# VHH binders against Elongation factor Ts, mitochondrial (tsfm): the designs that were tried, part 26

Target 1, 309 residues: Elongation factor Ts, mitochondrial (tsfm), of Dictyostelium discoideum (Social amoeba) (q54lv3)
Amino acid sequence: PTELVVQLRKKTQSPVQECKKALQASNNDMDGAIKWLLEKGKATAEKLKSRVSAEGIISVLVDSGSGKAVILEMNSETDFVSRGDIFRNLARDISKATLSNPISGGKLAENGILELDPTQVENIYPIKINITNEDGVAEEMTIKDSIVRIVSKLRENIVIRRASFIQPLNNNNNNSKSYISSYAHDSTSEKKDVGRLGSIVQFEYQGDCNNMNSLKEFANQLAIHIVSNSPSVVTVNDIPSSVLEECKNNNKNPESLYDDMVLYEQSYMYSPDHSVKQYLEILSEKLGIKNLSVKTFRRYAIGETAERV
Below, E stands for the ipSAE of ESMFold2; O stands for the ipSAE of OpenDDE; V2 stands for 0.75 times the mean of E and O plus 0.25 times the DockQ between their complexes.

## First folded at step 13 (VHH; framework vhh_7w1s_2)

Design z6 (from x2 with E30D; at its last look DockQ between E and O 0.69; V2 from the best seeds 0.00; counts 0 for: pae E 2.1 > 2, unsure alone 64.8 < 65)
Fold by ESMFold2, look of step 13:
Structure z6 (fold): chain B 309 residues (1-309), chain A 120 residues (1-120)
Amino acid sequence: as target 1 above (309 residues)
Amino acid sequence: QLQLVESGGGLVQAGGSMRLSCAASGTFSDYAMGWHRQAPGKQRELVARIMSGSTDYDDSVKGRFTISRDNTKNTVYLQMNSLKVEDTAVYYCAAGEYFGYDSGYEYDYWGQGTQVTVSS
């Protein structure tokens, strides 16, 4: 049974003690032991489902070739787990699987962002995970099943809180071009793909850019600006009517919202004498392109959803 | 099956430093590792824990103690700085295949302990 335990652990990436129990319960039948472990993992996840998961990370991923991007929040119960490689690698793998597979549905925002229901993300197939950090065997599964398996190992409730998806541009008649940048802030890592704060931003322009390196540098810097300055809309015209009504009802000037809420009206972090809007115009002329603009963006921060659950 | 052997304990002056080592009999890269301590007449308490990419500390030692791992040597360390008389205890190394310990999970493997005595 020792060789069977090794084979079962390699195939399922389950703890050695659980593999021994599964084989004992299944009279050393490999398929029965695999089923036993899956059912026990589901039972464990069910026991933990009511526990509050307010720690976590933000994962960002851009696929430049297809013009897609995702930003995802995944939560754990403690920051010990959310700082760990198993948890962070799961978030990266979920983001990769989300970009690699067709997605239909989701709530379309005015700016062309699809807000994905956590259940839609969980149903995506396939994802491959490798828990053991050995040269491993990876099984294909749904994202939901990958979470169950990781919960079985980490013994914390793990949830996908939210995800937003930037769609490819589908308008070749206007000869519009797109560039997407992202940023995730993590004081414990040099990598910029996961962290406690994150953003994705899509730019649109027309014409041939005479210096793509300058455009890319600006795009990356604006993603950092968005993380740091917390805008919620791109332009003044994007301010929700309900927010404007609240200002009127409290006899407040709507312009008091601009620096806090409106990306284009904020002082640009990397050129503070200019608003973001002004800098886009300056850069558009410098690069020889037309109508350089922010088409859409999303910003996530751990803790900002704790008020609303 | 996994055997853990602590070393590096002994007598140290208050304010001093000491490093504990825990050698494992096999590969432990997939384990969560922890240091616990037990003072005379007190319950055993978690001091520090580590998994790949993450560490955690009891509030009483935070900023003074550092846990680390060397997977090529199958060894986990506890660097203890600014030692206090209250840190006097037997220190135990532990390993587990489960990583979330806040809910009363037990470590699967324990060492024999090493005495740390901090004199005033």
Scores: ipSAE 0.463, ipTM 0.803, lowest interface PAE 2.1, mean pLDDT 85
Fold by OpenDDE, look of step 13:
Structure z6 (fold): chain B 309 residues (1-309), chain A 120 residues (1-120)
Amino acid sequence: as target 1 above (309 residues)
Amino acid sequence: QLQLVESGGGLVQAGGSMRLSCAASGTFSDYAMGWHRQAPGKQRELVARIMSGSTDYDDSVKGRFTISRDNTKNTVYLQMNSLKVEDTAVYYCAAGEYFGYDSGYEYDYWGQGTQVTVSS
């Protein structure tokens, strides 16, 4: 019995007492015990569902193979939980799984971004994820089940709040190339893939780049810039009509919003004498490419509403 | 069963520093660890806890105390800097399975405690 408990705990990462109960309830059948734990976890998750999860982490990931990228927000009740490796690693694993598997549902934006709002995040729940334990043993389960497991362990309401996905550009028509960069800001993370703030940004250009490392460096810097300076749109033409109308109604000059809202109009933080737009032009020339541009970006921040992104 | 043994307590002057250690028997890495303290006539209170690389502190000790662990040595530490007279208490090491805030601090194993006295 003791060996079974140890085995079950290693597989499920459940508390020892729960493992004992599970095994007892299942007559020491491992599969039955696992199922018992899952059902118990579901009940726990349901009980905690009404609790406010205002803390959390932003996970960003770019898949170099497919060219796809994801930015994902996962929330907890306390920052103590969200700063922990268990929580953060799950967010990373979920991000990875969502890039490796097709996603059903969501809203496709005009810029090609697939967005999952809080009512649509359940569309990724059936996706299979591999959870590796401390012994290196991988267990396959649904994203939903993985969340249930950590809820059972950490005893907090944990949810995926939102996610956005950038797809690679179909190069067939305009000889255009794309590159995606990502950045997450966290004071405690060695990796820049999780944090309380995060961004993903997609670039488009034409021609052969004479220095891809320079492009990548810039792309990374711009992702950092986006996190730091919190633009809402790429160009002035992308400003929503509602915002312009509000300016009109309040006798406010729309240009007063450009420095805060419009990425291209912001002073580039790594070259303050240039706007982002100006710097893109300079870099385009330097790299021997044409029409280097930002196609789209997403910025997430814990505590900010999804409507702001 | 996990046995916990605290060490490093004693007498220290206000403004001074002290480091407490807690040695654990058994599979140490599987447990969340915490330091509690109890002053005379007061209730036991959580001072600091560490779980899965995350740390948490009571407001009264933030910026002054640091909890850390070494799984290779099965030891948890409490570095106490800028000690105050009000920090005088018996300090206890505790271990429990990973759990959230909802269940409170349900630690399964406790040390015997070590006296920390801060003089003015």
Scores: ipSAE 0.636, ipTM 0.854, lowest interface PAE 0.9, mean pLDDT 91
ESMFold2 (binder alone), look of step 13: mean pLDDT 80; pTM 0.814

## First folded at step 14 (VHH; framework vhh_7w1s_2)

Design za1 (from z4 with V99I; at its last look DockQ between E and O 0.58; V2 from the best seeds 0.00; counts 0 for: pae E 2.6 > 2)
Fold by ESMFold2, look of step 14:
Structure za1 (fold): chain B 309 residues (1-309), chain A 120 residues (1-120)
Amino acid sequence: as target 1 above (309 residues)
Amino acid sequence: QLQLVESGGGLVQAGGSMRLSCAASGTFSEYAMGWHRQAPGKQRELVARIFSGSTDYDDSVKGRFTISRDNTKNTVYLQMNSLKVEDTAVYYCAAGEYIGYDSGYEYDYWGQGTQVTVSS
């Protein structure tokens, strides 16, 4: 029946022809049809999983109250799919679920950021599947099963390539405060939470800030600076030993790396007569706080290698 | 059943602009949509398609035509700028199931068409 097909499509986000087949196979039993579609989606996902997924988007999300943030790369086979709302809303939902659930077993980097194993992100419960329009129905399932269902609709291999997680500061025995900002760049949308480039950045300071709106504005501007200028480390001392050895083996001056790699040494995009380090010092004085610094950051771009793991 | 009705066609001078509308009789947010055209003596061809907010265009209209969708009004639009005499055709909207990027749409529903005539 036409009404059952409409109901099943709204519940499952499955193609109309697959909904018709599912109802036929299940004698119009809705629960049976839902199970049929899930199993069909798993078979489709297995068939597609060897295909290359080099397009995609970066999703960023900050929870200011808990001091957590995530940056996530999700890939599709074509930019047609990655520009679509179904794909982008799934990425947003995965990022939200990642922040809302305890994560363990990830790889801790030396700068205090957690590099997430994609299989752990995919297993987070609950995730709700919803289309952005009013007629979607939330259903709890793993992130992996939600990807399987969306693969059936989009007919492309979809993978989570990488994710990084900023954790709250440990406040035992000190007086530090934290702020986190994020930015995602999408030339086709005014939304700043998903795009082909993205960053998250964590700040640390002591004292009472006399103008939080000014601090927030700077924090957002630095996230944009990081997207635009592509640093990979915060300070000169953070340059990996392997990179320094490679520079030495090629008979190059290590200082040649600073403008390319080191955030603090870069000319600040919004005040180019200052380095980022110099501007942090100026702003710290202006706001009446002490030791305003960047604790950590991550930058992702579609089509790059992840050098921060 | 979903019914599609095109409107907005007519006569326009070369270099001018025109906006076509395709109104659906019911909720269509779950369907893929496309605009096709058929010039005199020619076969029907895809002009533009939209699915999940993503758009794609035939090379002959890229940069000049824009497809858009308003799910609250159950309407798809085709904004046609910098019109050429070669754009003269009957324009049809269609709706159906998305069956993959490299495949066509499964078009279950078609409008009756609206004439666009571009004079020199």
Scores: ipSAE 0.423, ipTM 0.788, lowest interface PAE 2.6, mean pLDDT 83
Fold by OpenDDE, look of step 14:
Structure za1 (fold): chain B 309 residues (1-309), chain A 120 residues (1-120)
Amino acid sequence: as target 1 above (309 residues)
Amino acid sequence: QLQLVESGGGLVQAGGSMRLSCAASGTFSEYAMGWHRQAPGKQRELVARIFSGSTDYDDSVKGRFTISRDNTKNTVYLQMNSLKVEDTAVYYCAAGEYIGYDSGYEYDYWGQGTQVTVSS
């Protein structure tokens, strides 16, 4: 009996007492016990559903193979939980799984970004995910089940709040090339894929780049810039009409908002004498490419409203 | 069943440092570990906790105390720097399987405690 408990715990990462109860209820049948734990977890998750999950992490990932990228927010009740590796690793695994599988539903924006709002994130729940246990053995389950398991373990309301996906450019459009970079900021992690702040940014250009490393470096730096300077739109033309109307109503000059909300108008943090727009031009010439531009970006921050560009 | 044994306590002068250790009788990697203290005439209070690489501290010890663990040795540590007279207490090691808000941060296993006395 003791050995079964140990095995079940290693497999499910459930508390020892829960494992014992599960085995007792299942007459020491391992599969039955696993099911029991899952059902118990579901009950727990339901119980905690009404609790506010205001903490959490942002997970960013770019798949080099497919050219797809994701930015995802997963929330918990406390920062103690969200700063833990169990919580963060699950977010990473979920991000990975969502890039490797088709996503159903969501809203496709004009810029090609697929958005899953809080009411749509459930569409990823059926996706299969690989969870590695303490022994390094991978177990396949649904994202939903993985969340249930972690809720059972950590005893907090844990949810996927939102996610955005960037797709690769269609190769048929004028020989345009794309590159996507990502960045997540966290004070405690050396890894740049998870944090309380995160961004993904897609670039478009034409021609053959004479130095891809330089482009990649810039792309990463701009991702950091976006996190740090919190732009809302790429260009002045992308400013929502509602914002302009508000300026009108308040006798405010819209140009006063440019430095704060327009990426292209912001001073580039790694070259403060240049706007982001100006630097893109300079870099384009340097790299021997044409029309280097930011196609789109997403920035997420824990505790902030989703910014759509 | 997990048995916990504290060590490293004693007498230290204000401004000094001390390191406490808590040895577990078995594997405790899945447990949240915490250090608590109880001063004379006061209630037991959480000082620091650690789980899955995350740490948390009481405000009174932030910047001075550091909790860490070595799962290979089944040991949790409390490095106490810049000790104050008000840090004088019996320090207890504790282990819990549930760490979330719903659990009320309850701990299942407790050590016998080790006395820490900080003199002026």
Scores: ipSAE 0.789, ipTM 0.912, lowest interface PAE 0.7, mean pLDDT 92
ESMFold2 (binder alone), look of step 14: mean pLDDT 84; pTM 0.848

Design za2 (from z4 with V99L; at its last look DockQ between E and O 0.63; V2 from the best seeds 0.00; counts 0 for: pae E 2.5 > 2)
Fold by ESMFold2, look of step 14:
Parts: structure tokens; sequence; C-alpha cells
Structure za2 (fold): chain B 309 residues (1-309), chain A 120 residues (1-120)
């Protein structure tokens, strides 16, 4: 019936022809038709998975209350889709679901951040997207199923490329406190939560900060600095042994890597006469705190790791 | 079932501006929307489209025309600036399901068109 097709289309945002097929296959049962559309969307998503998805966005999200943060790359085939609200809102919802739900596993990097693979993220439940049940409550599903639904609508392969997760600070550290900032490069959004470049940064310090607004401003500025200056490690001691071995084998001075790779050795964008390390020391003194430091960071850029899926 | 009604067409001097409106009879927020034009002796061509807040333009109008959508008013607009005599055409509003980035002119619903005439 026409009224059932209209209702199913509004509920699922599926094409009219698919809604008709779903109702016919389900003897006009709405719950059965929804299940049918989900299974059809899974089959379509499987066929599209081999398409190259090199466009996309970076989503960043910080939960200051719990001391968690996520940075996530989600790719589409075209820039047209990745600029769209449906795609961007899905990425925001995935980041929110990632922060709100239990994470088991993940690879602990040396700097203390968890690297999550796409399957780990896809299995997270629940995510709520712009689909509601009869009671007006957003429908709950896995992140994988939400992607399937949106792929059917956008007609493009959508993949989660990678995600990194900052965990809460270990509470056994005497007097250590944490602050996390993020930045995504989007010239039109005051929220700074999605863009083609992004970073998350975790700070550590001891003592009572005498001006939290100044700390927050610096933290936001350093997230921007990281996006702009592309460091890969926090300190010289964090340079991977393999990179140092390559320098030695090519008869290069390891110090040639510092300005390009090492955050602490870079000229600070907002105070260029100081290195980032020097500025952290200056600011720590001004704020009345001790050992203000960067515990970890992650920077993502669209296209830096893109491969065919 | 969805009705589209264009307004705002007429006569304008070259270099001038004009704003076309397309009011929809019902909820259209998830439709792909487009403005098309057909000049005398030419095929109908897509001028601008909008879907999910993302916009795309024909090269001949890029930087001069702006498509926008107000979902609270069920209305799509085409702001046309720096008009040229070559922009003279009947302009059509169209709506349909999004068929993918490379889809052609396969919209399900069309307005009757509004004449835009640019004089020198």
Amino acid sequence: as target 1 above (309 residues)
Amino acid sequence: QLQLVESGGGLVQAGGSMRLSCAASGTFSEYAMGWHRQAPGKQRELVARIFSGSTDYDDSVKGRFTISRDNTKNTVYLQMNSLKVEDTAVYYCAAGEYLGYDSGYEYDYWGQGTQVTVSS
C-alpha cells in the first residue's frame, strides 16, 4: 500500500522502489520490511567495498568529563559526499558512539594512545542515527549497520580508515592532572569538529592551575600547531629506532629530523622565538603548575594513508 | 505528488542580479534538488544542484550562481549574479532521489519553468 511505502521511506530514508520491494517481501509487515532493507543494504555495501574511497573527513571529539578523546578518519569516494551533512553527521555520531561505549582491545602505542582498527569500531553498539522507531526514539544499531544504511543512500563506498583513542589518565599518578584539546581544520565551523585535517592532544601537569582559561587557549593553539606543522613524535626520545637506523645507514645526522618530526623541537607557531618545549616551561611557571607536558597526540590528514579497500 | 513552483524570473540587464525561488508543496529535505536551464535551440542542462548541504555547479556559472536550500520553508533558491546574455533561458527547478554523484538529469519532479531574459 502507498501509505506503508511513504512511512517506510520516512523511517529508513530508503529509495521508493526498495521500500516497495521490502514491503512486498515482508507481507506489508513494517518490522520485517525494515529487516529486509538492512539485509539488502549489507549486500550492496559488500559489492561496493572494493571501490577506492580516498575522499573523506577527520572527526575529532573530546569528552572532558571522562578524560577521553577520539580522532577518526572516514572516507567516501567523492568530495561531494564528504562535504554533505549526511556523511559528516554520521562521522560525528560514530565518534560519539566510540567515546560513549566500552572499548575492548586496541593496540597500545608507545605514547599511550590506543589504535583501534576499523572492525573494532564497526562492532560498537549502539549508535543512534537519523532513523526513529514508532515511539520517536532514535533507532539503535551497530556502527557497521549504520554505515550500511548510509551507503545505500549515498551510493558510495564508505569506510572507517582508522581511529585513535585517548584513555583516561592513570589515577595512581601523584597529583597528575590531564587536559585534552582537539582541532579539525574547517574554515567555516566554529565547532572545529570535522575537517580534512585534525588533531587530538593530551596534556599532563601537577599542581593547581591559576588560570584555566589560559591553559585551554594554549591547548587549543597547540592542537592547531600540530595540524599545521605535522610532527610525528613528542620528544627526541620518541623517535623510532628504525628511523634512527635509516639515518645512520644514510650517513645523516639524526638532528636533521628534529624540526620535521619532533613536536618539542619545533618553533611554536604562536610564539616563534620559542620551541614548543621552551614555551611549555614558560607557561607552566606562569600558571603556577609543574611539568606541563604533552603526554600524547595524534594528527590525521585525508589522503596520507589512503589505499584501495 | 511533490509540486514545485518557480518564481522570480523576468527581464534583467547584463551584469545584474536575480534570485529564483522554488517552493515545494511538501517535505523535501532529503531530496536532491537542482536548477536546470534550456536556452533557445539548446538541450536542457543542469546549472546547479544541492544534496545534503553539498553543492555543485556547471563550470559556466561557477562563482556567479549560488544554490541554497531552506528546509523550514521547503524552498530552494538560485542566486544569479553578474548575469550575461548567454544566461538567457527557461529555468526549471527539479527534485528527485539522489542517484549518486555521476547521475545525469533524472529528477522525478519538475516545475513548469520560469523565463530569465538578460538584455545587453
Scores: ipSAE 0.454, ipTM 0.811, lowest interface PAE 2.5, mean pLDDT 84
Fold by OpenDDE, look of step 14:
Structure za2 (fold): chain B 309 residues (1-309), chain A 120 residues (1-120)
Amino acid sequence: as target 1 above (309 residues)
Amino acid sequence: QLQLVESGGGLVQAGGSMRLSCAASGTFSEYAMGWHRQAPGKQRELVARIFSGSTDYDDSVKGRFTISRDNTKNTVYLQMNSLKVEDTAVYYCAAGEYLGYDSGYEYDYWGQGTQVTVSS
């Protein structure tokens, strides 16, 4: 009996007492016990569903193989939980799983970004995810089940709040190439894929780049810039009409908003004498490419409303 | 069943430093570990906790105390710097399997405590 408890705990990462109860209820049948724990977890998750999850992390990931990228927000009740490796690793695993599997539903924006709002994130729940236990053994389950398990363990309301996906450019369009970079900022982590702030940004260009490392470096820097300077749109033309109307109604000059909300108009933080737009031009020439541009970006921050471009 | 044994307590002057250790009888990697203290005439209070690489501290000790753990040694530590007279208490090590608001700070296992006295 003791050995079964140990095995069940290692497999499910459940508390010892819960494992004992599960095995008792299942007459020492391992599969039954696992099922019991899952059902118990579901009950717990339901119980906690009404609790406010205002803390959390942003997970960003670019898949080098497919060229797809994801930015995902997962929330918890406390920062104590969200700063923990169990919580963060699950977010990473979920991000990875969503890039490797087709996603159903969501809203496709004009710029090609697939958005999952809080009502749509459940569409990723059936996706299979590999969870590695403390012994390094991977177990496959649904994202939903993985969340249930972690809720059962950590006893907080944990949810996926939102996610956005960037797709690679269609190669049929005028020999355009794309590159996607990502950045997440966290004061406690050296890894740049999880934090309280995050961004993904997609670039488009034409021609053969003479130095891809330089392009990648810039791309990463711009991802950091986006996190730090919190633009809302790429260009002046992308400013929502509602914002412009509001300016009119308040006798405010719309240009006064450019430095704050328009990426291209912002001073580039790594070259303050240049706007982002100007620097893109300079870099384009330097790299021997044409029309280097930001196609789209997403920035997420814990506690903030989603910024859409 | 997990047995916890505290060590490292004693007498220290205000402004001084002290390091407490708590040794567990078995593997405790899956447990949240916490240090609590109880001063004379006061209720037991959480000082610091650690789980899954995350740490949390009572406001009264933030910036002065550091909790850490070594899972290879089954030991949790409390580094106490800039000690104050009001830090005088019996310090307890505790281990728990549950987190969250509904369970509060329920710990399943407790040490016997170690006395820390800070003199003026």
Scores: ipSAE 0.749, ipTM 0.895, lowest interface PAE 0.7, mean pLDDT 91
ESMFold2 (binder alone), look of step 14: mean pLDDT 85; pTM 0.857

Design za3 (from z4 with V99M; at its last fold request DockQ between E and O 0.67; V2 from the best seeds 0.00; counts 0 for: pae E 2.02 > 2)
Fold by OpenDDE, fold request of step 15:
Structure za3 (fold): chain B 309 residues (1-309), chain A 120 residues (1-120)
Amino acid sequence: as target 1 above (309 residues)
Amino acid sequence: QLQLVESGGGLVQAGGSMRLSCAASGTFSEYAMGWHRQAPGKQRELVARIFSGSTDYDDSVKGRFTISRDNTKNTVYLQMNSLKVEDTAVYYCAAGEYMGYDSGYEYDYWGQGTQVTVSS
């Protein structure tokens, strides 16, 4: 019995006391015990679902091969949990899995980004994910089950809150090239793929770039800029009509909002004498490319969404 | 089942530094580790905790104390800098299987404690 507990613990990473209960309930059958733990985890998750999960992390990931990217928010009750590697690694794994598999549902925005709001994130739950245990052994399970397991382990309400996916450019007509960059801000890690703030940004250009490293550097810097300066739209033309109407109703000049919410109008933080738009033009010329532009971006921040799913 | 043994305590002058160690009898990577302290006439309080690379500190020790762990040595450490007289207490090492809010932050295993005395 003791050996079984050790094995079950190692395999599931469940608490020892839970493993003992699982084995007892399953007459020392390993598969039964695993199932028991999962069911118990589901019950725990259900119990905790009403708790406020206001903390969490943003995960960003770019798949250069497919030309896709994801920004994902996963939440917990405490920052202690969300700062942990178990929590963060799961977010990374989920991001990876969602890029590698088709996603059903969601809302396709005009800019081509696929959005999953809190009511739509469950559409990714059936996707298979590989979780590696302490022995380096990978176990395949659904994203849903992985969340249940982590809830059981960490004993907090943990949820996927939202996700956005940049789609590949359609190169059929204009011979355009795409590059996507990402950034997540974390004060405790050198890794920049998870944090409390994050962004993904898609660029478009024509021609052959004479220095891709320079383009990549700029792209990364702009991702940082987006996180730091919190634009809402790319250009003035992208400002929602509702915002313009509000300005009109309040006798406010819409231009007063440009520096705050329009990426192209913001002063580029790495070249403050230039707007982002101006810098794009300068860089386009420097790199020997044409029409370097920001096609779209997403920025997430912990605390800027609902506390409950 | 884990046995925890603290070491490194003693007498130190205010403003000084001290490093506590807690050695576990077995693999403790699966456990949340915490340092607690109990001053005379006061309740035991959490000082710092560590799990899965995440650390947390009591406000009274933030910026002064650092908790760390070495899983290869089954040891957790508490580096205490800029010590104050009010830091005088018995310091306990603890291990728990749960780390989340719902667990109530209960620890399953405790050391015997080590005395830390900070003199003025």
Scores: ipSAE 0.810, ipTM 0.924, lowest interface PAE 0.6, mean pLDDT 92
Fold by ESMFold2, look of step 14:
Structure za3 (fold): chain B 309 residues (1-309), chain A 120 residues (1-120)
Amino acid sequence: as target 1 above (309 residues)
Amino acid sequence: QLQLVESGGGLVQAGGSMRLSCAASGTFSEYAMGWHRQAPGKQRELVARIFSGSTDYDDSVKGRFTISRDNTKNTVYLQMNSLKVEDTAVYYCAAGEYMGYDSGYEYDYWGQGTQVTVSS
């Protein structure tokens, strides 16, 4: 039965002891054992769904070729699981699948970013996952089934909390160019693609950039600035009317909101003598382009949202 | 059966460093691993654990001890720095299937132990 256990583990990415149980329950029938593991995993995931998952990670991913990006929050019950490679790699794989598949039915938000329902993400096309460290082979399955399998291995409720998606620019009648950067803050990751804080930011400009490396460096630094300074809107004009009404009702000057929430009005972290708006103007001239601007951004932080059940 | 063999223990002066090794007789990449210690007349206690690249430490050793794993050598290490007399104990390597954070590890395999003595 050693060969059958190894084969079953490779096909299902299930723990070795569960594979042994599945083969015993199915009289060493491989197809029966696979079905047994799927149903056991579904039962386990169902039992765990009511448990609170307040820990987690933010995954960010940009596909420069297609002009798409995603920011995703996935939660676990403990930080021990969320710091682990199995959990973090699942988040990366889900983000890749989200970028690779046609997105329909998302809710359009300000500036063309799509807010995805977690159920839509779970039903996206298959992803490849590896639930064994080092020697595992990636296996194709739906995102929903991959979560079921990983919940069975990690013994914690795992949920997709939220996701936002940046679409390619509509380049008709404008000839605008786009660049997207991202950042996730994690002391252990060299790739800066997962962490407890994250951002994605889309830039727009016209003309031919004379130094793309400088633009990329600035774009990456602004993603870090957004994580660190927590803006919620790009410009003063983007401040929600409800927030302005609250200021009015409290007899406060709306300008008291600027440093807290307006990206363009913040002192730029990497050049503090300039606002972000001023620095964009300086960089536009330096790069030989016009109207370098932030089209949209999203920032996520673990612990800033209410838990879902 | 997975066999675990500890090495690297011995006598060290307080403030010194020591690295323990735990060699496994076969592939252990799917196992959760831990180091435990037992001082004379005391209960065995968890010192450090590792699973899926995530690590946890007892508060008494946090910042001083580091658990790591090299799957290519089937070996788990415990790097112990800034050793104190109260770290004196027999140290055991253990392995088992991960059964959840609150359930702890089911340690099915234990090494023989290696003595660590910290002199004042």
Scores: ipSAE 0.528, ipTM 0.835, lowest interface PAE 1.8, mean pLDDT 84
ESMFold2 (binder alone), look of step 14: mean pLDDT 82; pTM 0.835
OpenDDE, look of step 14: ipSAE 0.765; ipTM 0.903
ESMFold2, fold request of step 15: ipSAE 0.469, 0.520, 0.499; ipTM 0.813, 0.838, 0.830
ESMFold2 (binder alone), fold request of step 15: mean pLDDT 82, 82, 82; pTM 0.834, 0.835, 0.837
OpenDDE, fold request of step 15: ipSAE 0.744, 0.740; ipTM 0.892, 0.890

